# Ledger of designs, part 8: VH-VL binders against S-adenosyl-L-methionine-dependent tRNA 4-demethylwyosine synthase (TYW1)

Target 1, 149 residues: S-adenosyl-L-methionine-dependent tRNA 4-demethylwyosine synthase (TYW1), of Arabidopsis thaliana (Mouse-ear cress) (q8rxn5r50to198)
Amino acid sequence: GKIFFISQTGTAKALAQRLHELCASNDIAFDIVDPHSYEPEDLPKETLVLFIASTWDGGKPPKNGEFLVNWLGESAEDFRVGSLLLSDCKFAVFGVGSRAYGESYNAVAKELSSRMIGLGGLEMIPVGEGDVDDGELDRAFQDWCDGVI

## First folded at step 21 (VH-VL)

Design r17e (from r16a with heavy chain S100G Y102D S106H)
Fold by ESMFold2 at other seeds, fold request of step 23:
Structure r17e (fold): chain C 149 residues (1-149), chain A 121 residues (1-121), chain B 107 residues (1-107)
Amino acid sequence: as target 1 above (149 residues)
Amino acid sequence: QVQLVESGGGVVQPGRSLRLDCKASGFTFSRYWMHWVRQAPGKGLEWVALISYDGSYKYYADSVKGRFTISRDNSKNTLFLQMNSLRAEDTAVYYCAKRGPDKYFHGFDYWGQGTLVTVSS
Amino acid sequence: EIVLTQSPATLSLSPGERATLSCRASQSVSDYLAWYQQKPGQAPRLLIYDASNRATGIPARFSGSGSGTDFTLTISSLEPEDFAVYYCQQYDNTPLTFGQGTKVEIK
């Protein structure tokens, strides 16, 4: 499996590292991946992917994930790719955001989930919605991790 | 078994409207982009329209854009083609078509039997 | 839109002969090209996809080649059931388009 972190300041990266450690302690092997160094055309070969993604001002992805997020969007709207590209892939998404941004709250995580589904991926559990400003981020993350495992 | 069954064809006057239905079974309809393709009697094939798996994206051939509307109801496994302002050149057998199960679109593996629309008088 | 031009319009041959059908695109479609066979009163049947791959259940006598703008369907030795109309179709971009067809008829 692969754990992708999409992170500006390191919060999503740190959560991805915690997830990796939790999976390893349960004998579940994953690679932690920075998407800037990942070739998106390899996604159809993956059978299990987990995303930890933060959202920035205006609903934008952090720069390290921009190419992957754009590729997913373009692919999901391309009839030639269709809705079966990721049909062998199970996935889950946890978002790191802030409710202070209203409709932009966890927009990147929501977009990732929508695009993965549109390409045929099987969503294992609902998008995890973390809020950095409400004091419940660690609880939300742990609950999401429990659901993934 | 995959099955696509068109209905709603018939004879209609120019300028009138007609709706075609395509009832799907034997596959997860809500996972597939769907297409309409037509063929005038004795003529070649013409692609008409496509619709994404959830209906959020639609595209039409220039010959029908602004007159035809493709839609779907995933709860009823049904694809639709609403044809307004019909012209004599719209006379054709209309097929609904779908891709195969491969990861990429590789053409149309499955076709319905077709339904004839005749625009005359 | 991408125009596909098939040649010849009609190909008159005998069983056992090799048939070579051409499809030319008005701009590159890479290898996103399919071939179909159609008999009277029937829906088309997919023969070849991605220019050169046979669809499931298609006999080995059918082969496709080409990329970019020039494509060929070859039937190595015609059988009686192969006399039909053949269409090429591009799926590089919307709108999807078909060639006008090549009729393969018995001489």
Scores: ipSAE 0.429, ipTM 0.791, lowest interface PAE 2.5, mean pLDDT 91
Fold by ESMFold2 at other seeds, fold request of step 23:
Order: structure tokens, then C-alpha cells, then sequence
Structure r17e (fold): chain C 149 residues (1-149), chain A 121 residues (1-121), chain B 107 residues (1-107)
């Protein structure tokens, strides 16, 4: 399995490392992946992926995930790819955002979920929604992790 | 096993409207992008339109853009083609079509039997 | 839009002969090219996809070749059931387009 972190300030990366440790303690092996160094055309080969994704101001993905997020968007609207490309892939998404962004709150995580589903992926649990500003981020993350594991 | 059954064809006068239905069975309809293809009597094949699995993306051939609307109802496993401002040139057998189950589009593996639309005075 | 031009319009051949059908695209379509067979009163049947791959259940006498702009469908030894109209179709880009057809007829 793979854990992708999409992070501007390191918060999503730290949560991905915490998830990796939780999985390891349950004898579940994952690779932590910086999507900056990942070839998106390899995603159809994956059978289990977990995303920890921040939303930056204006609803934008952090730079390290921009290429992967854009690739997913373009693929989901491409009839040649269709809705079966990721049919062998289970996934889950946890978002790191702030309600101060209004409608952009966790926009990247919600877009990832929508695109993965549109490409045929099986969403294991609903998108986890973390808020860096409300003091409940760690609880939201732990609840999401419990659902994944 | 896979079945696509078109209906709603008939004879109509130019300028009128007609709706075609394509009832699907034997596969998970809501996972597939769907297409309409037509063939005028004695002529070749013409691709008409496509719609994404959830209906959020649609594309039309220039010959029908602005007059035809593709749509779907996944709860009823049904694809639709609303044809407005019909012209004699729209006279054709209309097929609904789908790709195979591979990860990538490899052409149309499955076709309905077709329904004839005749536009004449 | 990408125009596909098939030649010849008609091939008049006998059973056992080799049929060679051409499809030329107005711009490169890479390998995103399919071939279909159609008999009167029937829906088209997919023969070849990605220029050279036989679809499931298609006999080995059918083969496709080419890439870019020039494509060929070959039927190595015609059987009586092979007399039909053949269409090429590109799926490199929307709108998807078909060639005008090549009729393979007996004699």
C-alpha cells in the first residue's frame, strides 16, 4: 500500500508519518510517498492508497501534490481513461484544512475523493475532514485512522 | 449478458422533437461512460455524443451540438438522447454503445439493436 | 476534427483471397484506431483495437497494422462470412470519428 502526503507546511506529512507508524504497529506495511517524486501513470498499478492532503489558500493543492492532483482531474474527464482505470484500487482520504477558507475548506481532499471515485476507485470510508484551527484535528485524524485500520 | 435496448424511434416532421431511451442491463451501468452512434440508411457510421458515468461531462458532434442533449438516470439504468429541431439529415438508426471492461477505452464492444428515426414531411 | 479516409470504397474478391483495407487519418492518432465489421441490419462488431490487437473472439485471419496516420486491416484468407462493410474509427480525440467504410463483396 502507499500513503501519499500533500503538504505545504509539513502538517499533512507529519500525519502521514503517524499513520504509517499506526499501520506498522498493526502489521500493515505501507510506503510513505511524496507525490512530487511519484509518476501518476503508475497509480493504476496500486491496489491500496491513502491520501493525507492539505488545502492551501484559494482551494489550491500544495506544490508537491499539484502534478498528481492535476493529472487526476484531467484523467477523470478523459473518455479514453473512463471510470475503470482504478477499478482495482481501494482508497481513503483525510483532509487538512481550515474552516476560515469557507467553501475552500478541505477542497483538495474532496477533489481527490471525487476524482478517485470517478476513475473507478473504491472509497473505504468517507473523506476525513480536519481543521487546523479548531483544536480537534488530532481527534478527527484518529477517528479516521480507526476507520481505515 | 450485457444488453442495450434502444427505444423511442419513429417518424417525425422536420423541426419537431423526439427522445430516445437506451435501457441497460447485465453490467454496472453507473460505472460506464455511454455513447450514441448513428447511421443514416445506406450510409456510414457517425458518432453523436458521449456522457460520463455520473453525467457531469458531455460532448457532442458538431452536427448535433445545440440541438441534441445526452443524459442519463443511473437509478433506472437508462441513457437518453433528447433530439430537438430535427432535420432530414438526422434520419438514421441510432445505437447506444459502450466500451469493454478493460482499464482503457478500446473501442465499442457492445451495441444495442438500434432504433430508427425518420425525419420527413 | 480528425477525418478518416478509407480505400478502396469496394473490394470485389473471392473466398480464400487476401483482403487489404486502408485507413488514413488527417492527423496522427498514434495507435488509437479500431476496426469494425458490419453486416446489413446488424450493429457493428469490434474486430481490432489499438491498431493491431484483436478483440476477444475475433479469428486470427483478421490482423491490423500501422500507427500515426496510415492503418491497414488484413483478412488473410476470406471466408464466406467475411463479406461485409468495414469501418475504421479513431479515439485519439473528441469528436470520435469513423471512416466512410470499405465494402468487401463477393466476386
Amino acid sequence: as target 1 above (149 residues)
Amino acid sequence: QVQLVESGGGVVQPGRSLRLDCKASGFTFSRYWMHWVRQAPGKGLEWVALISYDGSYKYYADSVKGRFTISRDNSKNTLFLQMNSLRAEDTAVYYCAKRGPDKYFHGFDYWGQGTLVTVSS
Amino acid sequence: EIVLTQSPATLSLSPGERATLSCRASQSVSDYLAWYQQKPGQAPRLLIYDASNRATGIPARFSGSGSGTDFTLTISSLEPEDFAVYYCQQYDNTPLTFGQGTKVEIK
Scores: ipSAE 0.468, ipTM 0.811, lowest interface PAE 2.4, mean pLDDT 91
Fold by ESMFold2, fold request of step 23:
Structure r17e (fold): chain C 149 residues (1-149), chain A 121 residues (1-121), chain B 107 residues (1-107)
Amino acid sequence: as target 1 above (149 residues)
Amino acid sequence: QVQLVESGGGVVQPGRSLRLDCKASGFTFSRYWMHWVRQAPGKGLEWVALISYDGSYKYYADSVKGRFTISRDNSKNTLFLQMNSLRAEDTAVYYCAKRGPDKYFHGFDYWGQGTLVTVSS
Amino acid sequence: EIVLTQSPATLSLSPGERATLSCRASQSVSDYLAWYQQKPGQAPRLLIYDASNRATGIPARFSGSGSGTDFTLTISSLEPEDFAVYYCQQYDNTPLTFGQGTKVEIK
């Protein structure tokens, strides 16, 4: 499987590393992937994908994930790709955001989930919604991790 | 086993309306973009419209824009074509069609039997 | 919109002969081209996709070639069941379009 971190300041990356360690301690092998260096056209070959994604200014993805997120959006709207591209892929998304930003709260994670579903992916659990400002980020993340495993 | 069954065809006067249904079975209808294709008697095939798996994207041939509306109800596995302001040139057998199960679109693997619409004064 | 022009309009041949059908696009469609067979009273049947790949269950006597604007369907040795109308279709861009058809008829 693959764990993608989409991170501007490193919070989502650190959580992805923590998830990787948790999976390894349960004998579940994953590769941690920086999407900046990932070829999106390889995504249809994946069978299990986990996203840890933060939301940046205006609800936009951090730069390291921008190409992958845009590729997903374009593919989901292309009739030649359609809703079967990721039909062999299970996925889950955890979002890192702040309720202080209102409607932009975890917008990237919600968009990722929507696009993965639109391309035929099987969502394992509902989008995890982390809030860096409410003091419960670690608990939300752990609960999401428990649901994934 | 994939099945697509069109219904609702008939004889109507120009300017009138008609709705076609396509009942789907044997596959997960809500995962597939769906299409309408028509064929005038003795003539070739003409693509009419497409609709995305959740109904959020629609596209029409210029010949029917503004007169036809494609829609779907995923809870009933049904595709629709609402045809308004019908003209003699809309006379055709209407097929619903879908792609195969491959990850990419490779043409229309599955077609219904067609339903005939005749627009005659 | 992309116009597909098929030639010839009619091809009169005997069983066992080789049929060559042409499809020309008004602009490049890369390899996003399909071929269909249609018999009277039936829906079209997909034969070839992506210019050269046979659809599931299509006999080896059917082959497709070409890319860009010029495409060919070849039937290496006609069987009685192959006398039908053949259509090409592009799916490079919307609106999807079909050629006007080539009728392959028995001589």
Scores: ipSAE 0.458, ipTM 0.797, lowest interface PAE 2.3, mean pLDDT 91

## First folded at step 22 (VH-VL)

Design r18a (from r17c with heavy chain S100G S106H)
Fold by ESMFold2, last read:
Structure r18a (fold): chain C 149 residues (1-149), chain A 121 residues (1-121), chain B 107 residues (1-107)
Amino acid sequence: as target 1 above (149 residues)
Amino acid sequence: QVQLVESGGGVVQPGRSLRLDCKASGFTFSRYWMHWVRQAPGKGLEWVALISWDGSYKYYADSVKGRFTISRDNSKNTLFLQMNSLRAEDTAVYYCAKRGPDKYFHGFDYWGQGTLVTVSS
Amino acid sequence: EIVLTQSPATLSLSPGERATLSCRASQSVSDWLAWYQQKPGQAPRLLIYDASNRATGIPARFSGSGSGTDFTLTISSLEPEDFAVYYCQQYDNTPLTFGQGTKVEIK
């Protein structure tokens, strides 16, 4: 399996590391992946993918995930790629956001979920919605992790 | 067994409307982008329209834009083509078509039997 | 839109002969080209995809070649069931387009 972190300031990366440790404690092997160095054309080969993603300035993905997120969007709307590309892939998404952004709250996580579904991916659990400002981020993350495992 | 069955063809006068249905079975219809392709009698093939798996994206050939509407009902495994303001040049056998089950599009592996639309006064 | 021009319009041959069909695109379509066979009263049948790959169940006597703007379908030794109309189709860009067809008929 793969855990992708999409992070600007390190919060999503730290949560991905926590998830990795939790999985290892349960004898579940995952690779932590910085999407900056990941080839998106390898994604159809994956069978289990977990995303921990921040929403950044203007509702946009942090730079390390920008290429992957854009690739997913372009692929989901391309008839040549179609809606079977990720049909062998299970996934889950946890978002790190702030309600201070209003309509952009966890926009990246919601986009990832929508694009993965549109490409045929099987969503394991609903998108986890973390808010860095409400004091409940750690609880939301732990609940999401419990649902994944 | 993948099956696509068109219906709704017939003889109509220019300027009138007609709706074609394509009933699908033997595959997960709601996961496939679907297409209409037509062939005038004695002529070649012409692609008409496509619709994405959830209906959120549609594209039309210039020859039918503004007159034809592609749609789908995933709960009934049915693809539709609403044809308005019909013209003599719309006379053709109309096929629904889909790609194969591979992860990428490689052309149309599956076609219906076709339904004939004749536009004549 | 991308125009595909097939030649010749008609190819009159005998069983056992080699058939060579051409398809030229008005602009590059890379490898995104398919070939179909159609017999009277039937829907088209996919033969070749991505310029050179045979679809499942297609005999080895059918082969495709080319890239960019110039493409060829070759039938190395015609069988009686191969006398039909053949179409090329590009899927590089919307609208999808077909060539006008090449009829392969018995001499």
Scores: ipSAE 0.468, ipTM 0.796, lowest interface PAE 2.3, mean pLDDT 91
Fold by ESMFold2, fold request of step 23:
Structure r18a (fold): chain C 149 residues (1-149), chain A 121 residues (1-121), chain B 107 residues (1-107)
Amino acid sequence: as target 1 above (149 residues)
Amino acid sequence: QVQLVESGGGVVQPGRSLRLDCKASGFTFSRYWMHWVRQAPGKGLEWVALISWDGSYKYYADSVKGRFTISRDNSKNTLFLQMNSLRAEDTAVYYCAKRGPDKYFHGFDYWGQGTLVTVSS
Amino acid sequence: EIVLTQSPATLSLSPGERATLSCRASQSVSDWLAWYQQKPGQAPRLLIYDASNRATGIPARFSGSGSGTDFTLTISSLEPEDFAVYYCQQYDNTPLTFGQGTKVEIK
């Protein structure tokens, strides 16, 4: 399995590390992956993928995930790919955002979920919605982790 | 076994409308982008339109754009082509077609038998 | 729109001969090209996909080559059942387009 962190300031990366530790303590092995170093064309080979993704300025993905997020968007609208590309892949997404973004609240996580579904992925649980500004991020993350494991 | 069965063809006058159906079976219809391809008598193949698996994306050949509408009903495993303002040039056998089960599009592995539309006075 | 031009329009050959069919694209389509065979009264049959891969059940005498703008279908030794019309098709971009066809007929 793979845990992708898409992080601007390190919050999503830290949460990905916590998820990795929690999985390891339950004897579930995952690789933590920086999407900057990941070839998106390998994604169809993955069978279990977890995303921890922050939303940044203007609803945009952090730079380390920009290529992967753009690739997913382009693929989901491409007739050559179709909706079978990720049919062997289970996934879940937790978003790190702020309600101060309004309509862009956790936009990256919601986009990832939508694109993964459109490419045939099996969503394990609903998108986890974390808010860095309300003091509830840790509880939202823990609830999401409990649902994934 | 994959089956695609077109129906609704016939003889119509120019300027009239006709609706084609393609009933699918033997596969999970709602997972596949679907296409219409036509062939005028004695002529080559012409791609007409495509529709995404959920109907959110559609594209048309310039020759039919604005006159034809592709749609689908996933609950009935049926693809549609609404053909308005028909012209003599639309006279053709109309096929519905789909790709194979591979993760990528590699051309049309599956075709219906086709339904003939004749537009004449 | 990407135009595919097939040549020759008609290829008159005898059984056992080698057939070479050309398809040229108006712009690069990379490897995203298929070849189909069509006999009268039948739907097309996929022969070759991604320029060079045989579709399931297609005899080894059919081969495809090329990339970019210049593509070839070769039938190494014609059998009686190979006399038909052959179409190339690009799927690099919408609208999908077919060539106008090459008829392979008995000399």
Scores: ipSAE 0.436, ipTM 0.757, lowest interface PAE 2.3, mean pLDDT 91
Fold by ESMFold2, fold request of step 23:
Structure r18a (fold): chain C 149 residues (1-149), chain A 121 residues (1-121), chain B 107 residues (1-107)
Amino acid sequence: as target 1 above (149 residues)
Amino acid sequence: QVQLVESGGGVVQPGRSLRLDCKASGFTFSRYWMHWVRQAPGKGLEWVALISWDGSYKYYADSVKGRFTISRDNSKNTLFLQMNSLRAEDTAVYYCAKRGPDKYFHGFDYWGQGTLVTVSS
Amino acid sequence: EIVLTQSPATLSLSPGERATLSCRASQSVSDWLAWYQQKPGQAPRLLIYDASNRATGIPARFSGSGSGTDFTLTISSLEPEDFAVYYCQQYDNTPLTFGQGTKVEIK
């Protein structure tokens, strides 16, 4: 499996490392992946994918994930790909955001979920919604992890 | 077994409308982009339109833009082609078609039997 | 729009002979080209996809080659059931387009 972190300030990366440790303690092998160095054309080969994704100002993805997020959007609208590209892939998404941004709250995580579903992916659990400002981020993340495992 | 069954063909006058249905079975219809292809009697094949799995994207051949509307009802496993302002050159056998189950499009593996539309006075 | 031009329009051949059918695209379609066979009163049957791969259940006597703008379908030794019309089709871009067909008929 693969754990992708899409991180601006390092929070999503740190959470991805915690998820990796939790998976290892349950004998579940994952690679932690920076999407900057990942070739999106390899995504159809994946059978289990976990995303930890921050939303940046204006609802935009952090730079390290921008290419992958854009690639997913373009693929979902391509008739040559259709809705079967990721049909063998299970996934889950945890978002790192702030309710202070209103409608942009966890927009990247929500977009990732929508695009993965549109390409045929099987969503294991609902999008996890973390808020860096409410003091409950760690609890939300742990609850989401428990649901994934 | 994959089955695609077209219906709704017939003889209509120019300027009138007709709706074609394609009933699907034997596969998860709601996961497939679907297509219409037509063939005038004694002529070659012409692609007409496609629709995405959820209906959010639709594309048409120039010859039918503005007159034909492709749609689908995933709860009924049915693809539709609404044909308005029909012309004599729309006379053809109309097929619905789908790709195979591979992750990528490799052409049309499955075709219906076709339904004949004749546009004449 | 990408125009596909097939040649010849008609091939008159005997069983056992080799058939060579050409399809030329007005611009590159990479390898995104399929070949179909159609007999009277029947829907088309997919033979070759991605220029050179045989579809499931297609006999080895059918082969495809080419890329870019020039493509060939070869039937190495014609059987009686191979006398039909053959179409090429590109799926590089919308609108999807077909060639006008090559009829392979018995001499």
Scores: ipSAE 0.462, ipTM 0.782, lowest interface PAE 2.2, mean pLDDT 91
Fold by ESMFold2 at other seeds, fold request of step 23:
Structure r18a (fold): chain C 149 residues (1-149), chain A 121 residues (1-121), chain B 107 residues (1-107)
Amino acid sequence: as target 1 above (149 residues)
Amino acid sequence: QVQLVESGGGVVQPGRSLRLDCKASGFTFSRYWMHWVRQAPGKGLEWVALISWDGSYKYYADSVKGRFTISRDNSKNTLFLQMNSLRAEDTAVYYCAKRGPDKYFHGFDYWGQGTLVTVSS
Amino acid sequence: EIVLTQSPATLSLSPGERATLSCRASQSVSDWLAWYQQKPGQAPRLLIYDASNRATGIPARFSGSGSGTDFTLTISSLEPEDFAVYYCQQYDNTPLTFGQGTKVEIK
């Protein structure tokens, strides 16, 4: 399996590392992946992927995930790819955002989930919605992790 | 068994409207992009339109842009083609078509029987 | 828009003969080309996909070859049931386009 972190300030990366440790303690091995160095055309070969994705002001993905997010969007609109490309892939997404950004709250995580579903992916649980400013991020993350494992 | 059944064809006057339905069964309709293809009597095949699995992306042949609308209702396993401002050159058998189950598009494995639309004054 | 030009327009042959149908694209479509058979009063039937792969249930006498801009459908020994119109179709990009067809007549 793979855990992708899409991180602006390092929070999503730290949560990805925590998820990796939790999975290992349950005898579930994952690779932590910086999407900057990942070839998106390999994604159809994956059977289990987890995303921890932050949203920056304006609803934009951090740069390390920009290529992967754009690739997913382009693929979801490509008739040759259609909705069966990721039909063997289970996934889950946790968003790291802030309600201070208004309507852009966790926009990247929501877009990512929509694109994965559109390509045929099997969403394991609803998108996890974390808020760095409300003091409940760790609880939201733990609840999401409990649902994934 | 995959089955696609078109209906709604008939004879209409130029400038009028007609809606075609394609009822699908035997596969998970909501996972497939769907297409309309038409064929004028005695002529070749012409691709008309496509729609993504959830309806968020639609594309039309230039010959029908602004007059035809493709849509779908996944709860009823039905694909639609709304044809407005019909012209004599829209006279054709209209097929709904889908790809096979592979991860990539490899052409149209499945076609309906077609429904004839005749635009005549 | 990618234009597909089929030749010949009509191919008149006897049963048992080899039929060779050509499809030429106005620009490269790589291997993203299919062949269909259509008999009178019927929907098209997929024969060949990705230029050279037979679709499920298609007899071995049908074969496809080519890549890029030049493609060929071959029927090695023509059966009376092979009387039909044959279309090539590209799926390299939108809009999807078909060739104008080659009519195979059995004499």
Scores: ipSAE 0.424, ipTM 0.786, lowest interface PAE 2.5, mean pLDDT 90
Fold by ESMFold2 at other seeds, fold request of step 23:
Structure r18a (fold): chain C 149 residues (1-149), chain A 121 residues (1-121), chain B 107 residues (1-107)
Amino acid sequence: as target 1 above (149 residues)
Amino acid sequence: QVQLVESGGGVVQPGRSLRLDCKASGFTFSRYWMHWVRQAPGKGLEWVALISWDGSYKYYADSVKGRFTISRDNSKNTLFLQMNSLRAEDTAVYYCAKRGPDKYFHGFDYWGQGTLVTVSS
Amino acid sequence: EIVLTQSPATLSLSPGERATLSCRASQSVSDWLAWYQQKPGQAPRLLIYDASNRATGIPARFSGSGSGTDFTLTISSLEPEDFAVYYCQQYDNTPLTFGQGTKVEIK
């Protein structure tokens, strides 16, 4: 399996490391992946992917995930890949955001989920939503992790 | 088994309109992009239009842009082609077609039987 | 728009002979090319996809080759059921386009 972190300041990366440790302690092996160095054309080969993604001002992805997020959007509009490209892939998404962004709250996580579904991916659980400003981020993340495992 | 059945063809005067239906069965229709392809009598094949699985994207051949509209109703497993401002050059057998189940498009594995549209005065 | 030009227009051969059909694209379509067979009164049947792969159930006597702009369909030894019209079709870019066809007929 793969755990992708999309992180501006390292919060999503740190959560990905916690998820990896939790999975390992439950005998579940994953690779932690920086999407900046990942070839999106390899995504159809994956059977289990987990995303931990932050959202910044204007609903934009951090730079390390920008290419992967854009690739997913472009693929959803490409007749050659259609809605079957990711049919063998199960996935889950946890968003790291701030309600101070209003409607852009966790927009990247929501977009990832929408694009993965549109390409045929099987969403394991609803998008997890964490707010860096409300003091409950760790609990929201742990609850999401428990649902994934 | 995959089945595609076109209907709605007939004889119509130039400038008039006609709607074609393609009823689908034997597969999850709402997961597949769908296409229309036509063939004028004694002529070759011409791709007409495509529509995405949820209807959000539509593309047309230049010969029909602005006159034809592709649409779908996933609750009824039906693909449509609304043909307006028909011309003699639109006379053809119209097929609905779809790709196979692979992750990538590899051409049209499945075709309907076709429905004939004749545009004549 | 990518134009596909097939040659010859008509190929007159006897059963057992080798048929070679050409398709040339006006610009590169990489390997994104299919071949279809069509008999009178029937819908086309997919023979070859991605330039060289046989579709499910297609006999081994059918083979495709080429890449970029020049493509070939070969029928190694014609059977009576192979006398039909053959079309190439590109799916590199919209609009999808077909060649004008090559008719393979009994000599």
Scores: ipSAE 0.476, ipTM 0.774, lowest interface PAE 1.9, mean pLDDT 90

